# VH-VL binders against q9h9l3: the designs that were tried, part 321

Target 1, 176 residues: q9h9l3
Amino acid sequence: PRKMVAIDCEMVGTGPKGHVSSLARCSIVNYNGDVLYDEYILPPCHIVDYRTRWSGIRKQHMVNATPFKIARGQILKILTGKIVVGHAIHNDFKALQYFHPKSLTRDTSHIPPLNRKADCPENATMSLKHLTKKLLNRDIQVGKSGHSSVEDAQATMELYKLVEVEWEEHLARNPP
Short names: E, the ipSAE of ESMFold2; O, the ipSAE of OpenDDE; V2, 0.75 times the mean of E and O plus 0.25 times the DockQ between their complexes.

## First folded at step 16 (VH-VL)

Design Gd1 (framework fv_fezakinumab; at its last look DockQ between E and O 0.74; V2 from the best seeds 0.00; counts 0 for: pae E 2.1 > 2)
Fold by ESMFold2, look of step 16:
Structure Gd1 (fold): chain C 176 residues (1-176), chain A 120 residues (1-120), chain B 111 residues (1-111)
Amino acid sequence: as target 1 above (176 residues)
Amino acid sequence: QVQLVQSGAEVKKPGASVKVSCKASGYTFTDYYMHWVRQAPGQGLEWVGWIDPDSGGTFYAQKFEGRVTMTRDTSISTAYMELSRLRSDDTAVYYCARGDYSYGYEFDLWGRGTLVTVSS
Amino acid sequence: QAVLTQPPSVSGAPGQRVTISCTGSSSNIGAGYDVYWYQQLPGTAPKLLIYDNSNRPSGVPDRFSGSKSGTSASLAITGLQAEDEADYYCQSYDSSLEAWVFGGGTQLTVL
């Protein structure tokens, strides 16, 4: 079987008025939740808005952050050939300028059986915080200090495990 | 009325630059990547690069790095591809094509192409 | 030298079946990336014919079908008609090049 990892990223505001989302932290965990990668990442352009309330990123984190090109290379080496789990994962891949095979991608924001377990509409896009509270009895993203991408990646992997057998069987019967 | 309308044919001399435009209509311009694909006469399709109209981010095929610049103007839903230091083997039809925002793999909408002829 | 390999030409009589192969590698089709097919009629832009290996967009007849296995893909056309005379391209993504990659194209001639 293919190895599985979970990823989560935090973004800062760049570009005009800080409206562009640029990668500033990335965390990757294995199936057991062990951290494989966790780095602060320096965007290639000027940071206009650290978005600290949500991102947890502060100016001091950028002092020794890994430049985007280097971090991207390291991250892509970890992701290549693996099943990658994330929550609203298209945002993470977009920030990485990365294109992963659809057949190896698992998005916990769009898994109907997971929504069913949470007593949520199957077509709804549910937040990671909400799913984690309902299904894992854990509070994540607590307070106003911003999100932890390690915490979020670990929660995402645990959520996927709840539906892994059912969903992997569904995908095997219904290949893209 | 979902369509991509490209600028007209161009004739250029070697060493010049060309800028091709691609105007989107009938859909939200910033929701999809815009790709550029070229086809030399009698030859196959060759991917040049993409632009994300939302962020302005670009990614170019290695062959074109340093010679191509992709830009956009979101106020008029128009993408641009500029190719510099033209050579005769840059003679081709240049297509813009819309790609899926999340993965950008399929090209479900194409412009009609812009012929760029490079001759001395 | 295309990244994906297609036969340069195929031919068939009306009503017959033809297939067009598309051979990739471990960094594209073999890495799990999907295959897309485009039809290019003479003097026109390419048109999406098959997406996600085997799906047809609205308006594409069911005599066109696609499949993928291992590092290769195939386009089949049954009940061949004169209007099918065109060039056909396969496309995928290559992770080592970080690029959209096309086959060299196959010219279909209807005899």
Scores: ipSAE 0.603, ipTM 0.867, lowest interface PAE 2.1, mean pLDDT 92
Fold by OpenDDE, look of step 16:
Order: structure tokens, then sequence, then C-alpha cells
Structure Gd1 (fold): chain C 176 residues (1-176), chain A 120 residues (1-120), chain B 111 residues (1-111)
């Protein structure tokens, strides 16, 4: 069986009005929740909006941030060949300008058994915060200091582990 | 109607530049990557690169690095591909193609293509 | 020269079954990336025929089917019809090249 990692990224606003989402932090954890990667990342464009309340990113974090191209290389090296677990993970891959094999991708925002377990509609898109509270009885993304991508990645992995057996069997029977 | 409308045929001299446009309609322009694929006469398909209309981010095939520039104007849902330092072997039909970045990477919508002829 | 290898041509009579192979490597199909198929009628732009190895977009007849195994993929056409005469291209993503890659194309002739 392939190794699994979970990923979560934080984005800041770039572009003329800060509407462009640019990668500013990436956290990757292994199956056990150990941190494999956690770096602040410097976008190639000027940051207009740090989105601190949500991203947790501040200007000081960008002083020694890893340039995007370098960070991307480091991250891709970790992800390659792995089953990658994330929540709304397409946003993370988009921010990385990266294509991961769909067969090796697990998006906890689109796993019906996970929603069912949380007493949510199977086809609804639930937030990571909500699922984590319902299924793990844990509060994440609390306060005004912004999210912790490490915390979110760990929560994502733990959520997936709750339905891993069932979902992997489902995927095996229903390959894309 | 969902479609991609490309600019007309171009004839260029070697060393010149060409800029092809691709206007999207019938869908949210920024929700999909815009890929560019070319096809030399009687040859197969060759991927050139993509642009994210949302962010303006681009990724080019190594073969075209330094010679291709992809841009977009979101106000008119139009993507552009500019190829510089043209050579005769750049003669091809250039296609824009919509590609999902989320749950389907397939190129599910294509323009009709723009013939670019490079000749002395 | 194409990263994915296809036979240059295949042929069949109406009503027959034809198969087009697409051979990749460990850095694309073998890396788990899905295979896509496109049909290109003479003088037209490519059209998506198969996505995610074996799925058909709306409007594509079920006589078209795709499969993937190991480092290779295959497009099968049953009940061959005259309108199926076209070029067919397989496509995948190559992680080593960081590029979308196509097969060399297969010209299907309906006899």
Amino acid sequence: as target 1 above (176 residues)
Amino acid sequence: QVQLVQSGAEVKKPGASVKVSCKASGYTFTDYYMHWVRQAPGQGLEWVGWIDPDSGGTFYAQKFEGRVTMTRDTSISTAYMELSRLRSDDTAVYYCARGDYSYGYEFDLWGRGTLVTVSS
Amino acid sequence: QAVLTQPPSVSGAPGQRVTISCTGSSSNIGAGYDVYWYQQLPGTAPKLLIYDNSNRPSGVPDRFSGSKSGTSASLAITGLQAEDEADYYCQSYDSSLEAWVFGGGTQLTVL
C-alpha cells in the first residue's frame, strides 16, 4: 500500500486588488500526523492582502519565506507517488500549479461516507472545521490569529482515517 | 452556448512574433485553466502550456520556455498566446482548450484552431 | 517522438471491433495519471472522447470504451461506423516532464 500524506496550504492575496490567491504556507503531515513539511512561502508577486484573520500569515512571516519555485520543488518531491489527502484539495494543487493523479488523491470535502458519519448530507460540501468538531470533537481554526495549516492537515488526515477502509474499498470497486 | 472563439489565421516571417487570442463564452472564464495545444501540418498534438485565468499564473512546456507568453483579459474572457522568435517549424494550427483543475483534467472544450504559417 | 506511443494506423470494416493502444511509462500512465482520448475528424479540432480512463462525455456513444492497465491504455470501438474514420489521440500527464503529453495519434480507416 502507498504511503499517505495530508496537505494544507494557506494563501494570501496578490494582484491589483488582492483577489488572486497565492501560496504563502504549506504544511504536509504523514499518516501519523508527523510534520514532514511546514514552510512559509514567498509568492512571486507582491502581497496586497495577507488575509491574516484566515491565513494566519503576517508580513513578518515573509521575511525569510522560501521562494515559491524552490518551495514548489520541495513540496512536489514529497507528494510524488503518495496518496495525498486534503480538504478541498484542488485549491492546494492549484496554488502549487501542480497536477496530482486523481487516483492518488483523497478529498475529505467529497467523501460521502465521511459526511454520513457526521450526520450531514452525503453530497454536501462541509467545512473542515465542522467535520473536525463533529467527528473528532476538536475545535480547529479558533480565534482571530488565523488558521494553522499543520493543525488543519492533521485534522484532515484523522478525518480520512475514520473512513479509510470503507472509502478505499469503494475506490477499488469503482476506479475512475 | 459554451465555446472558444479563436483569432484568424496568421502569416509571419521567421524571427517575428505572433499573438493568438481565444475568447471564452457560455461559462465562467476563471473556473478553468486555458491550455494551448498546437498541431503541425500532418502531425500530432503538442501541448504548449496553460494559464490560470483566475490568477494569471502560467506553466509552459520546457520546449517553449522563454519564447512563449500566455496572458488573459478577464474583462472580456479572452486568453492570449504569444510566440516569439518564430521558426518555420512553428507552423501549425494552434488550439486553445479548456481544462479543469479540480476534479477533471480533461480538455473538454476546444477552439477551432488558428493557423500560424511561418515562411520566408 | 511522442511520449505516448500509438500505432500510426488501424483499420476495420463497418460493424467490426477495433482497438487502439496507447503505451506510456512509469512517469505518466504508470504513475497513476489518467488517460484521456480525443477524436479528431478530418479538418476539425480534437474532441474529447474518453476521460479518466474509461468515462464517456455526454453525446459519446457507448460503443467507445477506454481502459487502462499498468503503463498502457486502450481505446476500443465496437460496431465500427463510417463516421468513426478519424485520428485518435491518447493523452496523459508526465510528472518527469511536468507536461501534458499526447500520443502520436492513430489514423482509423473504415474500409
Scores: ipSAE 0.902, ipTM 0.943, lowest interface PAE 0.5, mean pLDDT 95
ESMFold2 (binder alone), look of step 16: mean pLDDT 92; pTM 0.936

Design Gd10 (framework fv_fezakinumab; at its last look DockQ between E and O 0.84; V2 from the best seeds 0.00; counts 0 for: pae E 2.1 > 2)
Fold by OpenDDE, look of step 16:
Structure Gd10 (fold): chain C 176 residues (1-176), chain A 120 residues (1-120), chain B 111 residues (1-111)
Amino acid sequence: as target 1 above (176 residues)
Amino acid sequence: QVQLVQSGAEVKKPGASVKVSCKASGYTFTDYYMHWVRQAPGQGLEWVGWIDPDSGGTFYAQKFEGRVTMTRDTSISTAYMELSRLRSDDTAVYYCARGDYSYGYEFDLWGRGTLVTVSS
Amino acid sequence: QAVLTQPPSVSGAPGQRVTISCTGSSSNIGAGYDVYWYQQLPGTAPKLLIYDNSNRPSGVPDRFSGSKSGTSASLAITGLQAEDEADYYCQSYDSYLEAWVFGGGTQLTVL
């Protein structure tokens, strides 16, 4: 079995004007799309903007949310030693205040063969929504209720699987 | 020009606090972590911690937890490191260093360092 | 005391090849974290020399090269020049300590 997981995080706005992005939900799925982790997370600072239309996070979700420090520990335990797949994944790691080995990171927003397969410029940054529609013929992030981090993580994993063989070979031939 | 400009040398007594500043210019201050690294005289480099100028989030080495405070003022692209309860072994040159988090983690830009001397 | 182990000193004559080793463990280099190298000229701040194990920033001559294998890394300098006399530090991230860690530094003397 492949030691590979996909991650997607949702952030809310904190700070004086809500411009600070704080982790409020994290979803992790395995290679098969099974959910390994899916928790609402309580930021250490007061939430000013739930960003609900994008994050899907509401005030009620924070009532029993897992404190950030605890959640971070749980998440890191899952990620450690794994190949972690994500879309624009640096944002997720940033929100987690976490450094994952680059050699064990797969960012679907920066995989030229994936863009090529989607008839997009190889060096362009395409959205997860667009790639998912184009390559999986599936609509994600629809409606006004906000994103589902589980769906997004699953879509990310499925997208990567489309180019996994080619990309892993490329990485093997071009080690850092 | 892309650079980090640090505050001047400090002389402190044991038990005092010191606050070193690091002003960034030539790039988007909030796009990079700001790391702090110190170097005691004739010794090697020691990582102190980092701050995310965007969020204000910080992460400190365990050795300095509870004694170091990193802050930033985005309006003037300046990061600060305050070290309290100073001891003689805190005497060192303190560097701020820009660290990428998006495409790499390297410390690709360094300040010239700030000498902090702790002596009775 | 440093998490990463480097020889305290190396030396070479102009034009020679020298190597500086950096030995880590399973929680840093062995965990897949990249190695970075910094050059520190006397009386100056460190300068990034190698990133992501083997990449050179712009302005760094190709006579500097980095490699990584297992739990160790190495910096090689070919065509040694007088201006290469400096301290060299390797760096990585330690997942156990949750800290960026440096080697103890290697003083390179050009004979």
Scores: ipSAE 0.907, ipTM 0.944, lowest interface PAE 0.5, mean pLDDT 95
Fold by ESMFold2, look of step 16:
Structure Gd10 (fold): chain C 176 residues (1-176), chain A 120 residues (1-120), chain B 111 residues (1-111)
Amino acid sequence: as target 1 above (176 residues)
Amino acid sequence: QVQLVQSGAEVKKPGASVKVSCKASGYTFTDYYMHWVRQAPGQGLEWVGWIDPDSGGTFYAQKFEGRVTMTRDTSISTAYMELSRLRSDDTAVYYCARGDYSYGYEFDLWGRGTLVTVSS
Amino acid sequence: QAVLTQPPSVSGAPGQRVTISCTGSSSNIGAGYDVYWYQQLPGTAPKLLIYDNSNRPSGVPDRFSGSKSGTSASLAITGLQAEDEADYYCQSYDSYLEAWVFGGGTQLTVL
C-alpha cells in the first residue's frame, strides 16, 4: 500500500504589516505518529510578526533555523509519492510553494464522515482543536504559548485513522 | 465582466527587455496565482512561471531563471512579467492566466495575449 | 520536445467521434497529477475545456469528455461540429521539473 504521512506547519507574518504567511516550522509524522521531520525554518524575507501566540515561534528559534530553500527540498523529498494528510492542507502547500496530486491529498477539515462522527454538519469546516477534543478526548493548542506542529500533525493522523477505511473506499469509488 | 486585459504588442531588438502587463477585473486578484504562458508562432504552449499576487512570491520555469521577473501591483490588480536579454527565439505571444493553488489547479481565465517580436 | 505527447493532427466528419490522446510519464500524469484540456480557436487565447481529467466547466457541451488512465489521458469529442475546428492542448504538472507542462497540441480538422 502507498505510504501515508501527516504534515502541519506554523507560519509567521512577513511583507507589509506582517500580512503574508511565511513558513517558519514544519512537522511531518508517519502513520504511527513517529516524527519524520521537525525543523524551524528561516523565511527568505524579513519577519514582521512572529505570531507567537499561535505559531509558537520566537526570535531565538530563527537563530539556527534551516533556510527555506533547503528545508523545502528536504520536505518535498518526504512528501513525494505519498498520501499526505493535513488540516486545511492547502495553506501548508501554498507556504511550501508546492503542488501535490489531489488523489494523494487528505484534508481533515473537509471529510464528511469525520464531521459526522463528531456530530458536526458534514459540510462544515471544523477546526483541528474542535475535532480532536470531540473525537480523541484530547486538548491541543492550549494556552497562549502557541501551537505545536508535532502535536497537531499527530492529532491529524489520528483523526484520519478514524475514517480511513471508509474514506479510502469512497475515494477509490469516486476518483477526483 | 471577469477578465484579464493585457498590454499591447511590443517590438524589441536582441539584448533588450520587455515588460508585459495583465490587469485583472471582476474577481479578487489576490485569491489566485497568476501564470504566464507563451506561444511561439506556429508552436505550442510553454509555461513560464507563476506569481502569487497575495505574497508576491514567484516560481519560474528553469529555462527562464535569471531572465524573467514577475511582479504585481495589488492596488490596480495588475501582474507584470519582464523578460530580459531578449533573443530572437523569445518571439511569441505571452499570455497571463489565473490558476487556483488549492485542489484542481486549472487555468480557467486567460488574457488575449501580448505579441512580443524580437528582431534586429 | 513537448513533455506531454499528442498527435499533431486528427480529423473527422461532422457528427462523428474523434479522440485526442495525451501521453505523459511517471513524473506527471503517472504520479497522479490531473489532466486539463484547452481549446484554442484560430487567432484566440486558449479556453479551459476539461479540468480534473473529466469535468466540464459551465458552458462546455457534454459532447466533450475526458479520461485518464496510467500515464495517459484522452479527450473525446462526439457529434463533431464545424465550430470544433481548433487546436487542443493537454496540460498537467510535472513533479521532477516542478513545472506546468503542456502537450504539443493537436490540430482538429472537421471535414
Scores: ipSAE 0.714, ipTM 0.898, lowest interface PAE 1.6, mean pLDDT 92
ESMFold2 (binder alone), look of step 16: mean pLDDT 92; pTM 0.939
ESMFold2, look of step 19: ipSAE 0.608; ipTM 0.867
ESMFold2 (binder alone), look of step 19: mean pLDDT 92; pTM 0.937
OpenDDE, look of step 19: ipSAE 0.906; ipTM 0.944

Design Gd11 (framework fv_fezakinumab; at its last look DockQ between E and O 0.26; V2 from the best seeds 0.00; counts 0 for: pae E 13.7 > 2)
Fold by OpenDDE, look of step 16:
Structure Gd11 (fold): chain C 176 residues (1-176), chain A 120 residues (1-120), chain B 111 residues (1-111)
Amino acid sequence: as target 1 above (176 residues)
Amino acid sequence: QVQLVQSGAEVKKPGASVKVSCKASGYTFTDYYMHWVRQAPGQGLEWVGWIDPDSGGTFYAQKFEGRVTMTRDTSISTAYMELSRLRSDDTAVYYCARGDYSYGYEFDLWGRGTLVTVSS
Amino acid sequence: QAVLTQPPSVSGAPGQRVTISCTGSSSNIGTGYDVYWYQQLPGTAPKLLIYDNSNRPSGVPDRFSGSKSGTSASLAITGLQAEDEADYYCQSYDSSLEAWVFGGGTQLTVL
């Protein structure tokens, strides 16, 4: 079986009105929750909105941040060939300007058995925070200091592990 | 109706630039990548690059880096591809094609193509 | 020259079954990237025929089927009809090139 990693990214606002989401932090953990990558990333465009309350990103974090192109290369090297787990992971891949094989992607926001286990509608899109609280009895993304992408990536991996066997079997029987 | 409408045929001299437009309708322009693919006469398909209409971010095939520029105007749901320093081997039909960035990478919607002829 | 290799031409009589192969490598199909197929009728733009290896968009008849194995993919057309005469292209993503790549195309002639 392929190695599995979980990813979570934080984005800041760029563009004229800060409506463009640009990658500013990326965290990757392995199956056991060990951090493989955690870097602040400097967007190619001027940051208009740090979105600190949600992203946890502050101006000081960008002083020595890794330029996007360099960070992207580092991240892709880690992701290539692995099963990548994330929550609403399409946003992360989009921010990375990256295409990961669909067959090697696991999105915890679209796993019906996970929702079922959390007593949520199977076809609903639940937040990572909600699922983590419900299934792991853990509070994430608390306070006003912003999210921890490492914490979120770890939670995502742990959530997936709850349904891994069932879901992998499902995917094997129902390839895309 | 969901469709991509491209600009008309172009005739250019070597060394010139060409800018092809692609107007989207019938769907949310910013929800999909816009890919550009060209096809030389009697030849196969060649991917040029994509633009994210939402962010304006672009990614070009290495072959075209430094010579291609993709832009968009979200107010009119239009994508543009500009190719500079044109050569005769740039003669091709250029297609814009919609592609999802999330769970459907397929190019599920194509323009009718724009013929660009480069000749001295 | 194309990253994915297709036979330049295939032919069949009406009602027959034809198969078009698409051979990739470890950096594209072999990496796990899905294969897509496009049909291009003469003088027209390509049309999505198969996505995610074996799925048909709405409007595509079940005579068309796709499969993937290892580093290769295949498009099968059963009950060949005159209107199937076209060029067919396979497509995938190459991680080494960081590019969407196409096969060289296969011209299908209905005899």
Scores: ipSAE 0.891, ipTM 0.939, lowest interface PAE 0.5, mean pLDDT 95
Fold by ESMFold2, look of step 16:
Structure Gd11 (fold): chain C 176 residues (1-176), chain A 120 residues (1-120), chain B 111 residues (1-111)
Amino acid sequence: as target 1 above (176 residues)
Amino acid sequence: QVQLVQSGAEVKKPGASVKVSCKASGYTFTDYYMHWVRQAPGQGLEWVGWIDPDSGGTFYAQKFEGRVTMTRDTSISTAYMELSRLRSDDTAVYYCARGDYSYGYEFDLWGRGTLVTVSS
Amino acid sequence: QAVLTQPPSVSGAPGQRVTISCTGSSSNIGTGYDVYWYQQLPGTAPKLLIYDNSNRPSGVPDRFSGSKSGTSASLAITGLQAEDEADYYCQSYDSSLEAWVFGGGTQLTVL
């Protein structure tokens, strides 16, 4: 059997007018919510907008941040051979310039049974904050300090566990 | 009905440029990466690069950096690959291939290919 | 030269089993990137045969199977049939090249 991890990333603005999203933090937790990886990451491009209100990233975090190429290698070693859970996870993979096998990817923003448990339309894309409040009775992403990628990764894993048995059986019957 | 339709064969002289088109139908064009792969006569497959039709972002194999430009027009669900400063070893069939937005490895849909011939 | 190494050709009689190897390195298969296989019939575009090391898309017979170990992968074809005569390519991602890479291809001849 494959082991599972959950991932969440925070991005900063690079490129013209800071509109390009570049990876600046990545957190990975195991099935039990223990932190396996949590690093600030220095993008290869000049940071134009730290997006601190949402990202929680400040200039001081970049002083000793791990360069992107090194961090990417570390992260990929952790993801290798594992089921990776995330929320709108395509954005995380895009920021990593990485393609994880679809058969090993779980996106809590696109799981019909999870939406049904939250009394939402099966095909709707729901925010992590909304699902977490509705199904776990927890508030995440609170305050003006920005999102915590550790907090978000932990919430994502707990949400997946609510539908894990049903969804894994569905995927076994309906390979992607 | 899900398909990729490529432009017709091209014959070029060394030093010219060529632009190949790939029109997607039967699926949401912006939900998948578009890859370009070429195959010289009697040879194997060689990856050229990808474009994300949603953002317009690109990534090119090192060998083609500086000579290839990939673009798209989302209003007509069409991707383009332009290769400049052509030389004889660029003679190949150029394929477009769809990669899953979450995964770029699985090329589950291919165009029929466009033969580009670069003659002396 | 291809990044992933495949034998240039293999052959087998109808009903037999053949295997096609795909040898990579620590920067691709050895990092843990998955392996994909494509079948290319003469004069046609490649077709996805195996994804994620061992999974078959709908419409691919179960006599095709894939596996991965260490830095190498293998495609097995059992119950060999005349229609299996084609070129076969493995594919993975290489972190050092930052590129999708293919094997050099294997020409399967059914005797």
Scores: ipSAE 0.007, ipTM 0.480, lowest interface PAE 13.7, mean pLDDT 87
ESMFold2 (binder alone), look of step 16: mean pLDDT 92; pTM 0.936

Design Gd12 (framework fv_fezakinumab; at its last look DockQ between E and O 0.88; V2 from the best seeds 0.00; counts 0 for: pae E 2.4 > 2)
Fold by ESMFold2, look of step 16:
Structure Gd12 (fold): chain C 176 residues (1-176), chain A 120 residues (1-120), chain B 111 residues (1-111)
Amino acid sequence: as target 1 above (176 residues)
Amino acid sequence: QVQLVQSGAEVKKPGASVKVSCKASGYTFTDYYMHWVRQAPGQGLEWVGWIDPDSGGTFYAQKFEGRVTMTRDTSISTAYMELSRLRSDDTAVYYCARGDYSYGYEFDLWGRGTLVTVSS
Amino acid sequence: QAVLTQPPSVSGAPGQRVTISCTGSSSNIGAGYDVYWYQQLPGTAPKLLIYDNSNRPSGVPDRFSGSKSGTSASLAITGLQAEDEADYYCQSYDSSLEGWVFGGGTQLTVL
């Protein structure tokens, strides 16, 4: 069977008025929630807005951060050939400038059985915080210090496990 | 009307450069990647690279690295491709094509193409 | 050489079925990347015919169908018509090149 990992990223604002989202942290966990990768990443562009309230990224984190090109190479080696689980995962792949096969991608923001378990509309895009509270009885992203991408990746993997059997069967019956 | 309108044909000498434009209309320009694809006379399609109009980020096929530059102007919804140090085998029709990143990887909308002729 | 391999030409009589193969490798189709098909009529830009291996955009007749298996894909055209005479290209993403790759194209002749 294919190995499965979960990913979560934190972004900072670059470009004019900080509008562009650039990768500043990436965390990857295995099926059991063990951390395979967790690095602060230095964007190739000047940081205009750290977005610290949500990203948790501060100037001190960038002092020893891994340059984007190096980090991207490390991350892509981990992701290649694996089932990758994330929440609104297209944002993470876009920040990595990375294209992962759709058949190997699992997005917990778009899994109807998961929404159903949470008593949410099947087509709704639910936040990770909300799903985690409802289905795992766990509070994540607490306070104004920003998100932890390790915590978020771990929560994402646990959420997927709740529907894994049903969803993998569905995807096998309905190949893209 | 959803369309991509490209600049007119160009004739260039070897060693020159060319800049082709592609103006998007009828959709949100920054929601899609813009790809460039070329086709030499009587030949197949060859991917040149993409630009993300939102960030300005680019990615070029290895064959074209060092010779191609893709840019955009979001205020006029226009993407540009510049190819330098032209050779006769760069003679081709250059297409722009829209590609979704979030919902699929297909090129669902194409410009009519811009013929670039390189001859001495 | 094209990264994806297609036959240079195929032919069929009106009303018949033809198939066009597209053979990739472990870094593209074999890695799980989807296959896209484009039709290029003479003197025109390519048009998306099939996306995500087997889906048809609005306006593409259901006599066009696509499939994928292993490292290969196939485009089938049933009820062949004279206006189907065109060039057909498969396309996918290649992780080793980090880029989009096309087949060399297949010229379909309706006899």
Scores: ipSAE 0.548, ipTM 0.848, lowest interface PAE 2.4, mean pLDDT 91
Fold by OpenDDE, look of step 16:
Structure Gd12 (fold): chain C 176 residues (1-176), chain A 120 residues (1-120), chain B 111 residues (1-111)
Amino acid sequence: as target 1 above (176 residues)
Amino acid sequence: QVQLVQSGAEVKKPGASVKVSCKASGYTFTDYYMHWVRQAPGQGLEWVGWIDPDSGGTFYAQKFEGRVTMTRDTSISTAYMELSRLRSDDTAVYYCARGDYSYGYEFDLWGRGTLVTVSS
Amino acid sequence: QAVLTQPPSVSGAPGQRVTISCTGSSSNIGAGYDVYWYQQLPGTAPKLLIYDNSNRPSGVPDRFSGSKSGTSASLAITGLQAEDEADYYCQSYDSSLEGWVFGGGTQLTVL
C-alpha cells in the first residue's frame, strides 16, 4: 500500500481586482497527522487581497515567504508517488499548477460513503467544517483569524481514515 | 455551441514571431486550462504548454521555454500563443485544446488548428 | 522520439478487431497517470476518443475500448468500419518532464 499524505492550501487574491487565487500557504501531513510541510508561499504577483478572514494570511507572513517556484518544487517532491488526500483538492492542485494522478487522489468532498456516514446526501458537496463537526465532533475554522491549513489537512486525513477501507475497496473494484 | 475558434493561417520568415489566437465560446473560459498542441506536416502531436485562463499562470514544455508566451484576455474569452525566433521546423498546425484541471484532464475540445508556415 | 511509443501503422479488414499499443514508462503511465486516446481523421483536428484509460465520451461507439496495465495502454477497435480509418494518438502526463506527452501516432488503415 502506498503512503498517504493530506494537503491543504490557502490562497490570497492577486490580479487587478484580487480575483485571482494564488497559493500563499501549503500544509502537508502524513497518515498520522504529523506535519511534513507547512510554509508560507510568496505568489509571483502582487497580493491585492490577503483574504485574511478565511486564509489566515497576513502581510507579515509574506516577509519571509518561500517563493512560489521553490515551494512548488518542495511540495511536488513530497506528493510524488503518494496517495494525496484533500478536500476539494482540485483547487489545491490548480494553485500548485500541478497534475497528480487521479488514481492516487482522494477528495473527501466527493466520497459518498463519507457523506452517508455524516447523514448527508451522498452526492452533495459538504464543507470540510461540516463533515469534521459531524464525524469528528471537532470545530475547525472557527473565529475570524482565518483557517489553519495544518488543522484542515489533519481533519481531512482523519475524515478519510473513517472510510478508507470501504472507499479503497470501492476504488479497487471501480478504478477511476 | 461549445467551440474554440482559432485565427487564420500565418506565413512567417525565420527569426520572426507569430501570435495565434483561440476564442472560446459556449462555456466558462476560466473553468478550463487552455492547452496548445502543434503538429508538423505528416508528423505527430506535440504538446507546447498550457495556460490557466483564471490566473494567467502558464507552464511550457521545456523545448519551448524562452521562446513561447501564452496569454489570455478573459474579457473576450481568448487565449493567445506567441512563438518567437521562428525556425523552419516550427512549421506546423497549432491547436488550442480545452483541458479540465479538476477531475478530467482530457483535452475534450479542440480548435480547428492554425497553420503556421515558416519559410525563407 | 515520442515519449510514448505506438506502432506507426496497423490495418484490418471491415468487421475485424484491431489493437493499438501505447508503451510508456515509470514516469508517466507507470506513475499512475491515466491514458487518453484521440482519433484524428484526415484533415481534421484530433478528437477525444478515450479518457481515463477506458471511458468513452458521449458519441463514441462501444466498439472502441481502452485498457491500461503497468507502463502500457491499449486501444481496441472491434467491428472495424471504413470510417475508423484515421490516426490514433495516446496521451498521458509525464512527471519527469512535467508535461503532457503524446505517442507517435498510429495510422489505421481499413482494407
Scores: ipSAE 0.854, ipTM 0.929, lowest interface PAE 0.6, mean pLDDT 95
ESMFold2 (binder alone), look of step 16: mean pLDDT 92; pTM 0.932

